# VH-VL binders against DNA polymerase sliding clamp 1 (pcn1): the designs that were tried, part 7

Target 1, 249 residues: DNA polymerase sliding clamp 1 (pcn1), of Pyrobaculum aerophilum (q8zty0)
Amino acid sequence: MAKQVLTYIDAKEFAYIIDSISVLVEEANFLIRNDGLYLRALDVSRTAMVDLAIPKESFEEFPEVEELRFGLNFKELKKLLRRVKKGDKISMEFEEGRVRIKLIGKSVRSIVVPSIEVVGEELPTPKVVYTAMVKAASDVLATAVKDADAVADEVKFEASEEALIISASSDKGEVEVKLDKNSELVYEFDVKEPASARFSLEYLVDITSKTSKISDIVTIELATAKPIYLSFDIPAGGKISYFIAPRVE

## First folded at step 1 (VH-VL)

Design U7 (framework fv_umesolerbart)
Fold by ESMFold2-Fast, scan of step 1:
Structure U7 (fold): chain C 249 residues (1-249), chain A 121 residues (1-121), chain B 107 residues (1-107)
Amino acid sequence: as target 1 above (249 residues)
Amino acid sequence: EVQLVESGGDLVQPGGSLRLSCAASGFTFSSYSMNWVRQAPGKGLEWVSYISSSGSTIYYADSVKGRFTISRDNAKKSLYLQMTSLRAEDTAVYYCARQGSLEEYFGFDYWGQGTLVTVSS
Amino acid sequence: EIVMTQSPATLSVSPGERATLSCRASQSVSSNLAWYQQKPGQAPRRLIYGASTRATGIPARFSGSGSGTEFTLTISSLQSEDFAIYYCQQYNNWPLTFGGGTKVEIK
């Protein structure tokens, strides 16, 4: 039988993807199907979900399987990925109960990690009818939530026909960032009806700080008092997305 | 181990009041939304009330709106249901059930054993 | 509110046989549907969520299917411990609503 191997050309980009997932969970199940690599996980408090989908075409080598599930603890994987250099590739070779992970560059560095069984079945995504969608520069979102975090524990997203407003206020101060629909930092703006919701800055600061290193563009979808949806397109193909439950209205 | 333990169920007369409590252990209580669900003797399940993890968002079934008040104390890891103007049709076993905010889309993953409220003269 | 209708009200099945339970919503709930099992004197236990995803620890003989307004819970090769009342629940809209239940009893 043929070896089951997965090779991703940009190991640095893959490291950012793992960092982006690990802000929510320290271990998760990956699912390989004939059309791509998938991962979906909830954080321990069940407040935020990460959803990863990378098509087969984004890989230099891809396993020929109907379905292969493997769980990884990101602790040792992140140690290996800290040694990644520009131009390195990352390869994973699947064996029963373990995964051999290689960083391929001017030298080949490898680690063998156990494939763990992470408890639970495949999670469905929240079904939300969104009323507002904005595509904007991802670093603007990252900066807005970081500024909000300096004065409050929660941030409000408010979409109207004219603008998306990201704001926070407390006795420590007030922060407001307005993304007008005509702004050069706004690439798409589609608001069918106004939407407003509040979210924990704890999740948003960590998520946006890591994902802004993967994608220059974020797609934000909102509905009043519903989970926010943040989607980041991966340059090599695919996307990493997040659902975050609302907090105070 | 996740545990939810209800208490406070009693026999009360119509028009009376009663407070139910639910003590949580084995998880970070402040991170989960909570629900009350009741079941009349020999009948099916009926959702009663919801409270978000922070306590800022609250919903009630129409049958109890204006008479019941849901609340929580995250420091004490406790959920409460204050019931007033009780009616015979409020007679039921009351369950405390855990639901994270995103788990509104997943149903109730843990339930307490229930506490019986009987409203009769 | 969304009304959930379960059928049949009672299903008599012999051990080892297949049981098929139906749940219908008065309007679309997408896949935001859960199934619960309740045995006499016990609290309900979640079996299925998202219409088809088995909860942790639930045996493979339980499976869920459907979307929109029509849903099915199937129990293949019924075991003695499976005789219980089963409830469906929609969590698509407030207020949350349950079906009336289907009692699965030994034939």
Scores: ipSAE 0.037, ipTM 0.490, lowest interface PAE 3.4, mean pLDDT 87

Design U8 (framework fv_umesolerbart)
Fold by ESMFold2-Fast, scan of step 1:
Structure U8 (fold): chain C 249 residues (1-249), chain A 122 residues (1-122), chain B 107 residues (1-107)
Amino acid sequence: as target 1 above (249 residues)
Amino acid sequence: EVQLVESGGDLVQPGGSLRLSCAASGFTFSSYSMNWVRQAPGKGLEWVSYISSSGSTIYYADSVKGRFTISRDNAKKSLYLQMTSLRAEDTAVYYCARGSDLAEYFGSFDYWGQGTLVTVSS
Amino acid sequence: EIVMTQSPATLSVSPGERATLSCRASQSVSSNLAWYQQKPGQAPRRLIYGASTRATGIPARFSGSGSGTEFTLTISSLQSEDFAIYYCQQYNNWPLTFGGGTKVEIK
């Protein structure tokens, strides 16, 4: 019986990925297939989705399985991964009913966590026809969202042929961030049709805060009154993406 | 099991008002979007209004905009439709329907109530 | 608003035969389309979502296909319980819209 082991070279980066998942879901399944590690889950209100895909090539070691589904408590897992030190590798050994997590650095620390039974479901991604796509610096989005959160409960994204505007307004104040298509902070700009939608800041603040530590670039896709799509490329390979439901006037 | 039970339908004169209620049981009401869909006697289905799980996102059909107000009380597990300035064309069976999740863009309806009849007539 | 057109308005079939129902959208709705069955005096029941995915508990004789603007609901080997009105619904754009319905009646 071969041991089922997954090893990721940058344990700190992996910890940020776990933190990013835990923003939306407390419990979910890791799905390990012959070609990679996957996770797709909805939050409890079923208004936000996280989608993770990391190819086998991103790992130093990867299990030889056709399919392994492994349920974990991501809120608990992120607490354990606060112990990660700079330069550590992380290894996960999947066993019946448990996973052994090793943080490999100048010392080797081992933590055993139980697997949990998580009801699995096949979740397709939302089938939205997007009319606007912007690739920009992820820290600009994180800052804009954080500033919006200081003055309001929701944020508006408006894409035109010339710019993406991120704004919020209340009696506490106003914030507006304009990303012109020719800005040094905008890497790609493709707006086929103007798009405008409002979103709750509830998840956006934590999502963008955690993901900006993983990826320097965010891909934003918008359509009027449709869920926003945010995608972050992982430096070692793969991506973590989010769909968030819109609000209306 | 999932159950949705509508109430409040009545005979009302043109220009009048009615409040419809939908009582939910058998699921975590606060986790799902809700909709009102109506059907005039012998006619097809017409979507009326949508409300998100938190109540922050609301949409209306143009035919009812400005006259109807959708709301919800997650603590009471209830959905409401306040109807004002009623017209003969609003005569229909009104269904409470649960929206499917984000993966389906929560626009299809996986569970429906039995319906409550609203008749607007002089 | 996206207009959904169903054809035929009425389809007469015998038990055991195949029924094919059409739904056309005035503009692309991708695969964001659902099918519902409604029997007299009852609330609608969801059969298909995402154009081709059967809802839980729906018999295999019901199948959906299509994408964009042209969609089909097929009922193979019709049972007596399948005589009903069938509605398509798009959920690609607000407002949500239904087709006018196809009545499947016994020959």
Scores: ipSAE 0.016, ipTM 0.493, lowest interface PAE 5.5, mean pLDDT 88

Design U9 (framework fv_umesolerbart)
Fold by ESMFold2-Fast, scan of step 1:
Structure U9 (fold): chain C 249 residues (1-249), chain A 121 residues (1-121), chain B 107 residues (1-107)
Amino acid sequence: as target 1 above (249 residues)
Amino acid sequence: EVQLVESGGDLVQPGGSLRLSCAASGFTFSSYSMNWVRQAPGKGLEWVSYISSSGSTIYYADSVKGRFTISRDNAKKSLYLQMTSLRAEDTAVYYCARESLEEFYGGFDYWGQGTLVTVSS
Amino acid sequence: EIVMTQSPATLSVSPGERATLSCRASQSVSSNLAWYQQKPGQAPRRLIYGASTRATGIPARFSGSGSGTEFTLTISSLQSEDFAIYYCQQYNNWPLTFGGGTKVEIK
C-alpha cells in the first residue's frame, strides 16, 4: 500500500521542538490523527507535562491514517538532529516497529530508529480555571527564570491588576522581575483576579531556554496555587505548551 | 491539620429547603476548588457539585441542576450548598471534599465527616 | 455522563491474600482515575490518583494500574484494616462519576 510519510519543512525548528520535549522525558509516544500530530508526556516525578499539537497544514507531506501511534527514544533522535543545517527538511516514514528518518537538504542523511512501545493512554488536559493571562516576550521569561535559578530552587509568579512579578528569595539573595501591563515587552494582559503560585526551577530553566528558540512570544496563564500554563506558538503552525505543578508548602 | 466540618443536615419534608455548610481549617481555603459528594444510606458515592477556588466556575450533577446552589465565602473559609425542592432521593450523607493541588490528576485529598439530610414525610 | 462499573460487587478474601478489584469506564478517561477506601461510619480516603500513583501515606501493598477504560486496584497481602468498601472515580469529564463500589470482606 501507500507509504505513510510525514515531512516537516524546517528541520532545525523540528530539532528545537524535540529538544524542548526531551527536557522532561527520554521517550514518548507521538500520535498522528487525520488533523495533526500530537504528543503529551509527563516527567517521572509527575510535576511537569508537555503538550504538543501541530496541525496537518504545517507539514509538506502528511500520512493519510485514521490513527497512528509511534514511540521514539529522544536520545537517539537527537543524535541525528545534531546534523541539521538551515534549510533542511525532515521526513519520517513509518513501518512496522520502526521509523525511517531523513534529513533532506543539499545532501540527504538517513537513519532507521526503532519505534518503541511507551506504555500508556493519552494524558488528559489538566482541569484548571485560570484567572490571569499574560502574553510577553519569551526571552524575558527565560532570563527571569535563569536569574531566579541563581539564588533559589523555586520561583514565585504573582499576577495583579497592574503587573506580573517573577521573584525568588533565599539566603543566597533575592531576584525580582516586574512586567508592568504597559511594558513594551507585554503584548496582552488580562487579569480577572490576582493570582499567586510558586514553582520548582528544576525544569523551568531548561524549558524556557529551549522554547525561547522556537517562539519569541510566551502565553502565561496563572491561578492561585494551580499549575502554571506556558504556551509557545510554533512559527510554521501549532503550539508547544507546558503545565508545571505548584509548590504548595 | 487539614479539617473540613459539615453542618446543616436535618429532617425535611419533600419540597422543602436546607442550607449545608462546610467549615475549613488548617489550610489556605481560597487556594482550593471544593466539591460536594453525597451517599444515600447503604449506597455508593455520588458527586453533586464543584466550585473553583475563586467561585467563578461551578458545575452540577444533572440530578440537582436547578434545585441546588453551591457557593463559598473565602473570607469565612466556608463552603455552602443551598438545597431547594428536596426529594426523597436526595436523602444522603453530604460530604465536603477538597480537590488536590499537588498533582495534575488529584481527585479529592481531604473529606469532611459528612452531615445527614433526610427527606421524608 | 461517563458510567463507572466496578466488579465484583463483593469480594471475600482471607488476611494475607491478594485482592484484585476492577473498574471500567463507559468511555476513555485516560489516566484521570482515583481510588478511595471507605470504612463503616467514616468518610472516604483517597488511595490512588492518576490511575497508578499512591497518595501520601498509603501503604505499598496498594497499587493501581490501567488506562483508558479498564482499571485495577490490587491489594497485596491483605491486612485486617483493609476490609472496607473501595470506590473508583473518574475526573476526566464533567460530571464527575464514581463506581458502585466493591466491598472487600473477610472470608
Scores: ipSAE 0.013, ipTM 0.429, lowest interface PAE 8.7, mean pLDDT 87

## First folded at step 4 (VH-VL)

Design e11 (framework fv_sonavibart)
Fold by ESMFold2-Fast, scan of step 4:
Structure e11 (fold): chain C 249 residues (1-249), chain A 131 residues (1-131), chain B 103 residues (1-103)
Amino acid sequence: as target 1 above (249 residues)
Amino acid sequence: QVQLQQSGPGLVKPSQTLSLTCAISGDSVSSNSAAWNWIRQSPSRGLEWLGRTYYRSKWYNDYAESVKSRITINPDTSKNQFSLQLNSVTPEDTAVYYCARDEGSQASMEDYFGTGAFDIWGQGTMVTVSS
Amino acid sequence: DIQMTQSPSSLSASVGDRVTITCRTSQSITNYLNWYQQKPGKAPKLLIYAASSLQSGVPSRFSGSGSGTDFTLTISSLQPEDFATYYCQQSYTFGQGTKVEIK
């Protein structure tokens, strides 16, 4: 009988991934299938969804199972991951009701954490047909939404054939960031139809502040009055993505 | 009690536009907790969702990819009804057409999952595309 | 797009039998699957929503269960009015249907 083990070579990057998920939910189920590790979760307000997919090939060791589900409390897990150092590997060994976590570096440290049952996982993919896609520097997006957050509680994204405009205004002030399609900070630009939608800054600030530690590039997909899609490629392979429902008033 | 009543032609010639209407009683077409759908059924393709219209501070429409270039679904708040217009019909569009309600929450990510249950259906309209 | 496969495509049963119909999804889902009953010449009728919740007015002999990729509709004791075609549905996609016929 073989042990069921998951090993990721960059423990610090894995900690950033957990941090990025935890901005939306306090706990969630991970799903291991033959081809990879998956997670989908909705926040309490059902306004935003996180979607994680990491292929089997991104792992140094991967369980040989048809399917394995395990739930973790992220507050507890983040305390354990504070001890991660640069160059450490992280390994998870799955036991009945528990996960043994090994931090592999100059020494090997072993910690056991409970696995929990979390209701409401394995959500379907949102059905949205996007008309605009921009791939750009992730720190530009993070800065734009942080600046907008200083003056308003919602931000508007407007994609045209020539540019993406991120703007917010209120009695406190006005912020506008314009990304022309030919900007050195724009890596891909494909707008089939103009798109415009407004979103809560609370979600965007929290998400972009964490995901910048995972990826220097963000893919933004938009359609008029539809959820925004933000996707961040993980260097070792895979993606962490977010859907945020639009504000309509 | 909510009821849906359909009206429209039974026979349409190829290349013409199919137009069907669904009248709503017991609820408002602009209800913030409902979406209004068109679904068809044929022996060759089974049950197919075609699209929906719904009001969440403004009107939204979602359409199935297979018909997106030919379909329009329009609400009419004055008559409390919604309609289906399908352009350039072919014999493959021969089917029983149903209107249906799915009751959802206010605007949330769940509105985009297609996870709503179709709890109220119209009686159905048999449409034959033939000369 | 999600693929929905029902098994079996048809079955024969007698009044009083326990009938089970399975729906397999190409995407793993936990509880966002609905079941419908359709009698000849009529619109489909909602039986079960969110995998296991019984629609108001539907007899308790109908039940739904399952998670992940495998979902089941069960009729605990088949009645004469239950001979019909049954469909699963999720994310705007319907299964091909299971016809329940009299032996």
Scores: ipSAE 0.413, ipTM 0.677, lowest interface PAE 1.1, mean pLDDT 87

Design e3 (framework fv_sonavibart)
Fold by ESMFold2-Fast, scan of step 4:
Structure e3 (fold): chain C 249 residues (1-249), chain A 131 residues (1-131), chain B 103 residues (1-103)
Amino acid sequence: as target 1 above (249 residues)
Amino acid sequence: QVQLQQSGPGLVKPSQTLSLTCAISGDSVSSNSAAWNWIRQSPSRGLEWLGRTYYRSKWYNDYAESVKSRITINPDTSKNQFSLQLNSVTPEDTAVYYCARDEGSQASMEDYFGTGAFDIWGQGTMVTVSS
Amino acid sequence: DIQMTQSPSSLSASVGDRVTITCRTSESISKYLNWYQQKPGKAPKLLIYAASSLQSGVPSRFSGSGSGTDFTLTISSLQPEDFATYYCQQSYTFGQGTKVEIK
């Protein structure tokens, strides 16, 4: 019978991907299809969704299956991944009811974890028509939301024809970051209609702090009073994306 | 508690504009947790969603692709109602027209997965397009 | 666009029967499917939302199940007032309907 193995060449990058997912959920189902590895999950409050898609071509070794679903607890996985070093590979071997995970470097470290049944089904793509798109340096977004978090619990994104403005205001103070379309830190700017929406900082701070370690570039899509879409390209191929529902107060 | 009451003409000639209104009681047309829809039903096409209007910091409209070039849905905050205008009607627009509410705060990601359930409906208006 | 197919298109049943109606989608929609009941001359009435959640005021003999592409509406013991047409709906698309007729 064909061995069902998944091998990713950059274990450190994979660790950052797991960290980025675990911001929203402690456990989730991965789905392997003939064309790639997929994951979608909602946080407990149903406010944010993570969407992961990594094509088969990003892997050194990939299972030959029509469909394989497996759930993992990220707390246990992160304990193994804390010891990952640059140059390590990660391999997963799928067995009945369990996954053997190996970190392959100067030594081989492995754990066997149960494949868990995570409550929840495959989630559909959100139905949102976006009117503004900005591609910018991911660390600028991470810094802007971190600064906003110092003074408020929510942050406003405003896209106009000329600029993206990220701002927050409270009794503690005010923060504003302006990204002009001609900034060296803005790589693409396409605003068909101005957009404005507010979001909880608790999600944005954690997401952007983890994802900035995966990708130097973030794609931001906005529409007024709609979920924000944040997409981060993975260097080895694929992307990790987030949808965060707006505040309606 | 929430009720929708429809009004409008039942007979329209081909090429003219169909106009219907839906009056809301027990809720506000500018409620930020509701969207206000027009849906029609015909034997040949079944139930068809036409579009919606809703308030979230400003007014928005979404329209079905099949009618997008001919349709306008407008709220009227002062009368607490919303209307449908469908231009250049043909006999194929003959149907029972319903207004309906889908309730959701739009503050949950699930509201964007298409879980919008039409929980309150108007009584329906039979519209015949004939010469 | 997601295609939705209901089966059967019609069925005949007697009071007290267990009735099952199926809705299939052309691609996975997780749990995001709603069921409606429509009686002649009346607007549709919401019965079930999010595949299995019973709408307030709807009798407990109605239940929904399923996820992904296959969904079922069940009436555990058919009553005289249940003879109607039933529709599934996902996003802004409705199924073609299933008519439940008296045998």
Scores: ipSAE 0.415, ipTM 0.703, lowest interface PAE 1.2, mean pLDDT 88

Design f1 (framework fv_umesolerbart)
Fold by ESMFold2-Fast, scan of step 4:
Structure f1 (fold): chain C 249 residues (1-249), chain A 128 residues (1-128), chain B 107 residues (1-107)
Amino acid sequence: as target 1 above (249 residues)
Amino acid sequence: EVQLVESGGDLVQPGGSLRLSCAASGFTFSSYSMNWVRQAPGKGLEWVSYISSSGSTIYYADSVKGRFTISRDNAKKSLYLQMTSLRAEDTAVYYCARDEGSQASMEDYFGTGAFDIWGQGTLVTVSS
Amino acid sequence: EIVMTQSPATLSVSPGERATLSCRASQSVSSNLAWYQQKPGQAPRRLIYGASTRATGIPARFSGSGSGTEFTLTISSLQSEDFAIYYCQQYNNWPLTFGGGTKVEIK
């Protein structure tokens, strides 16, 4: 078997990507195809799904395979990645039943971790017809969600022809953030019909906190009483996206 | 191919019991919510029961509540409807159908909406 | 329970003509509405879901519109194989409910 190697130039960015996935799951299967690296996973409560797609062009070195699947437990990987510095590269070499992971900087640090087969079937794409799409500054979403978390356990997203309103209310207080379609923080606004749904803040706080370190822009897609779709563009190419099921009572 | 096959329909006396089965193939059964829908001879469609993908959420039509029990076995890729205290008005063709539910699980959204796949139906006749 | 009312009960149209079927919900069902076609002796076949999205393999002559409480199924140029009973169904609230059906007869 020829040596299969994957190298990502920005190890710190890769660490943020791993952190963003690990808010939902402690382990997951990666899939390498001839056109890129993919990952799709559901959290334990089956409330949120993460979807990662990075094209082969985003990598300095990419395996020459038709298909390669490998599972990783993120606990040990995150220990290595805690010491990553700007300018470091990350490389993964795939061997039978294990992955050799290298951080390449002023020194080379490596660990060998078992490749784990994460139990479960491959996840299909959720079939949701969205009626509203807003592309906006990701830090505005992260701040709105964090502010909402201070007063409530769930947050409401309401899209209309004129604005996206993110709000939360309880006896502790009220939070409302209005993103008008003409705001300098709104880059694209397409609402075909009004949409309204509520979501648990548990997921949104962690997801937006981590993903704001990857991307300055978020794409939000909504439909009434349907899962929210959040998509973040990765600077080196690709996307990390999330589906979060609505609170239905 | 994606397929649902019902079985178990029969002639039953009033007050009797019957168990219907629905065998799923060609898709990840555990990722979809399932329903039973019935149709009396010459009449329209009537929804009977719902079960979420995990089996934790169940709903019944008022007309069958307390008499029918929906269940599923994801390992066997099968859906069931246990019918008790059958009445003449329960006479119908029973369809199993795949859909997405309005629940807080992402699994419920792996379907295409409403009832996208239907079985051929199994006839239940309740008569003396 | 949300009551679904379909009108007309029976619609007679000539081949090539436009058929318009109505479905009304007793309270808002958002866009969580589906349309089914049922031919004699067959299981229902889904035509439309999400009020306006055509199911895979459904001819372009079928289109759905509406939201909230008023919905329409349109068949732009009726073909002989379109003779059937059509049902609307809401999946917004429990219990799930169907309309009484509209029988489309070809003159």
Scores: ipSAE 0.302, ipTM 0.574, lowest interface PAE 2.1, mean pLDDT 87

Design f2 (framework fv_lutikizumab)
Fold by ESMFold2-Fast, scan of step 4:
Structure f2 (fold): chain C 249 residues (1-249), chain A 128 residues (1-128), chain B 107 residues (1-107)
Amino acid sequence: as target 1 above (249 residues)
Amino acid sequence: EVQLVESGGGVVQPGRSLRLSCSASGFTFSSYAMSWVRQAPGKGLEWVAYISGSGGSTYYADSVKGRFTISRDNSKNTLFLQMDSLRPEDTGVYFCARDEGSQASMEDYFGTGAFDIWGQGTPVTVSS
Amino acid sequence: DIQMTQSPSSLSASVGDRVTITCRASQSISSYLNWYQQTPGKAPKLLIYAASSLQSGVPSRFSGSGSGTDYTFTISSLQPEDIATYYCQQSYSTPLTFGQGTKLQIT
């Protein structure tokens, strides 16, 4: 009876969200509940997790359901959405075995992609107690990570009461970026205990290159030898977040 | 190189308890999630319980929830399975297994994984 | 719970043959699929993880492929030491579940 449709006013922003998911996972489930759209998935190496939560209020139209789960190929979806124009709306109608996508602008374009309905358990929330939180310009993180990637495969994040230090070193060179708590590029700084951990640059480069198109601000949470948490607020509401496991030895 | 050695198995009557141990060597034990996997005589593999590297997260198969408790002592490089209210259906060889990563995986914080190192197994027989 | 179904349950092949075993999940597991080898009286050995990644120290004749719900394990040229039971296992969601196993015999 009731059509299961979601409509997002800014199709270009939605395309950037899809891109930001696709950098980590090829296939994942959209979980649609009465209060919002959710997605939680691990990359194939199980080193990183993407966590998407968009409240129903962010949508012009939203399905009226208790729970729907739809499997999608995000790499294919990304390709289909690359031609979205500024000012377009996107509508997704979920049917058995497929989703009908409409891009609504000066013309209406419609495309149907296969989807897989999955009835199963979702991934649990990681259990990490964070001791340091920094909210800063997302471009600063993206640049620091890109600079570190030029000299090493791993990057170290060190939070102290006074500053966040992002550094990398190898025989090819050394990079250090210091974000003092009083910097104009730091919006919030709360360090209860010093924290230090190392992470793969491959994940950080990929993630920060895509998320900068969604949000100008990143929230970074750290604890010693624990996964880093990166959260990006979506302008229309909701957030896309990432957990990346630390390098241990 | 790396090794896991189980002990504590035996023959017990239904309703009794057993505690299995698994001693780890050759790697940084606290950096790896661990699981117990069992195999009934002539049957396939069945996952039983999981514990994260820190011990902060545990997960169980429905058949053992409320009866079995997985725990670890990282200072002694030892994994445990406390098995209470044993049933004939619990009979089998119990293996301890290490989840595969040399880096901490996100699964260390919520309970899924692949098993790259296994112990030799310890037999548990529940019969009267 | 995610059910894993292997096909065939048993097979017999000759040395040098290409052997294929399939594994079907009751729902999509997004390539979180592992393959194990178990010889009688021994613990299982991890051969393939993440559907297609070869475990360190495992011979290149073993390979895996697939996505979504359907996965395939292949031995490109069967050797005598490959006599074993093979299991697939999903690591997408708890409870972790194994297939029923495929017993491989050599003729």
Scores: ipSAE 0.277, ipTM 0.554, lowest interface PAE 2.2, mean pLDDT 87

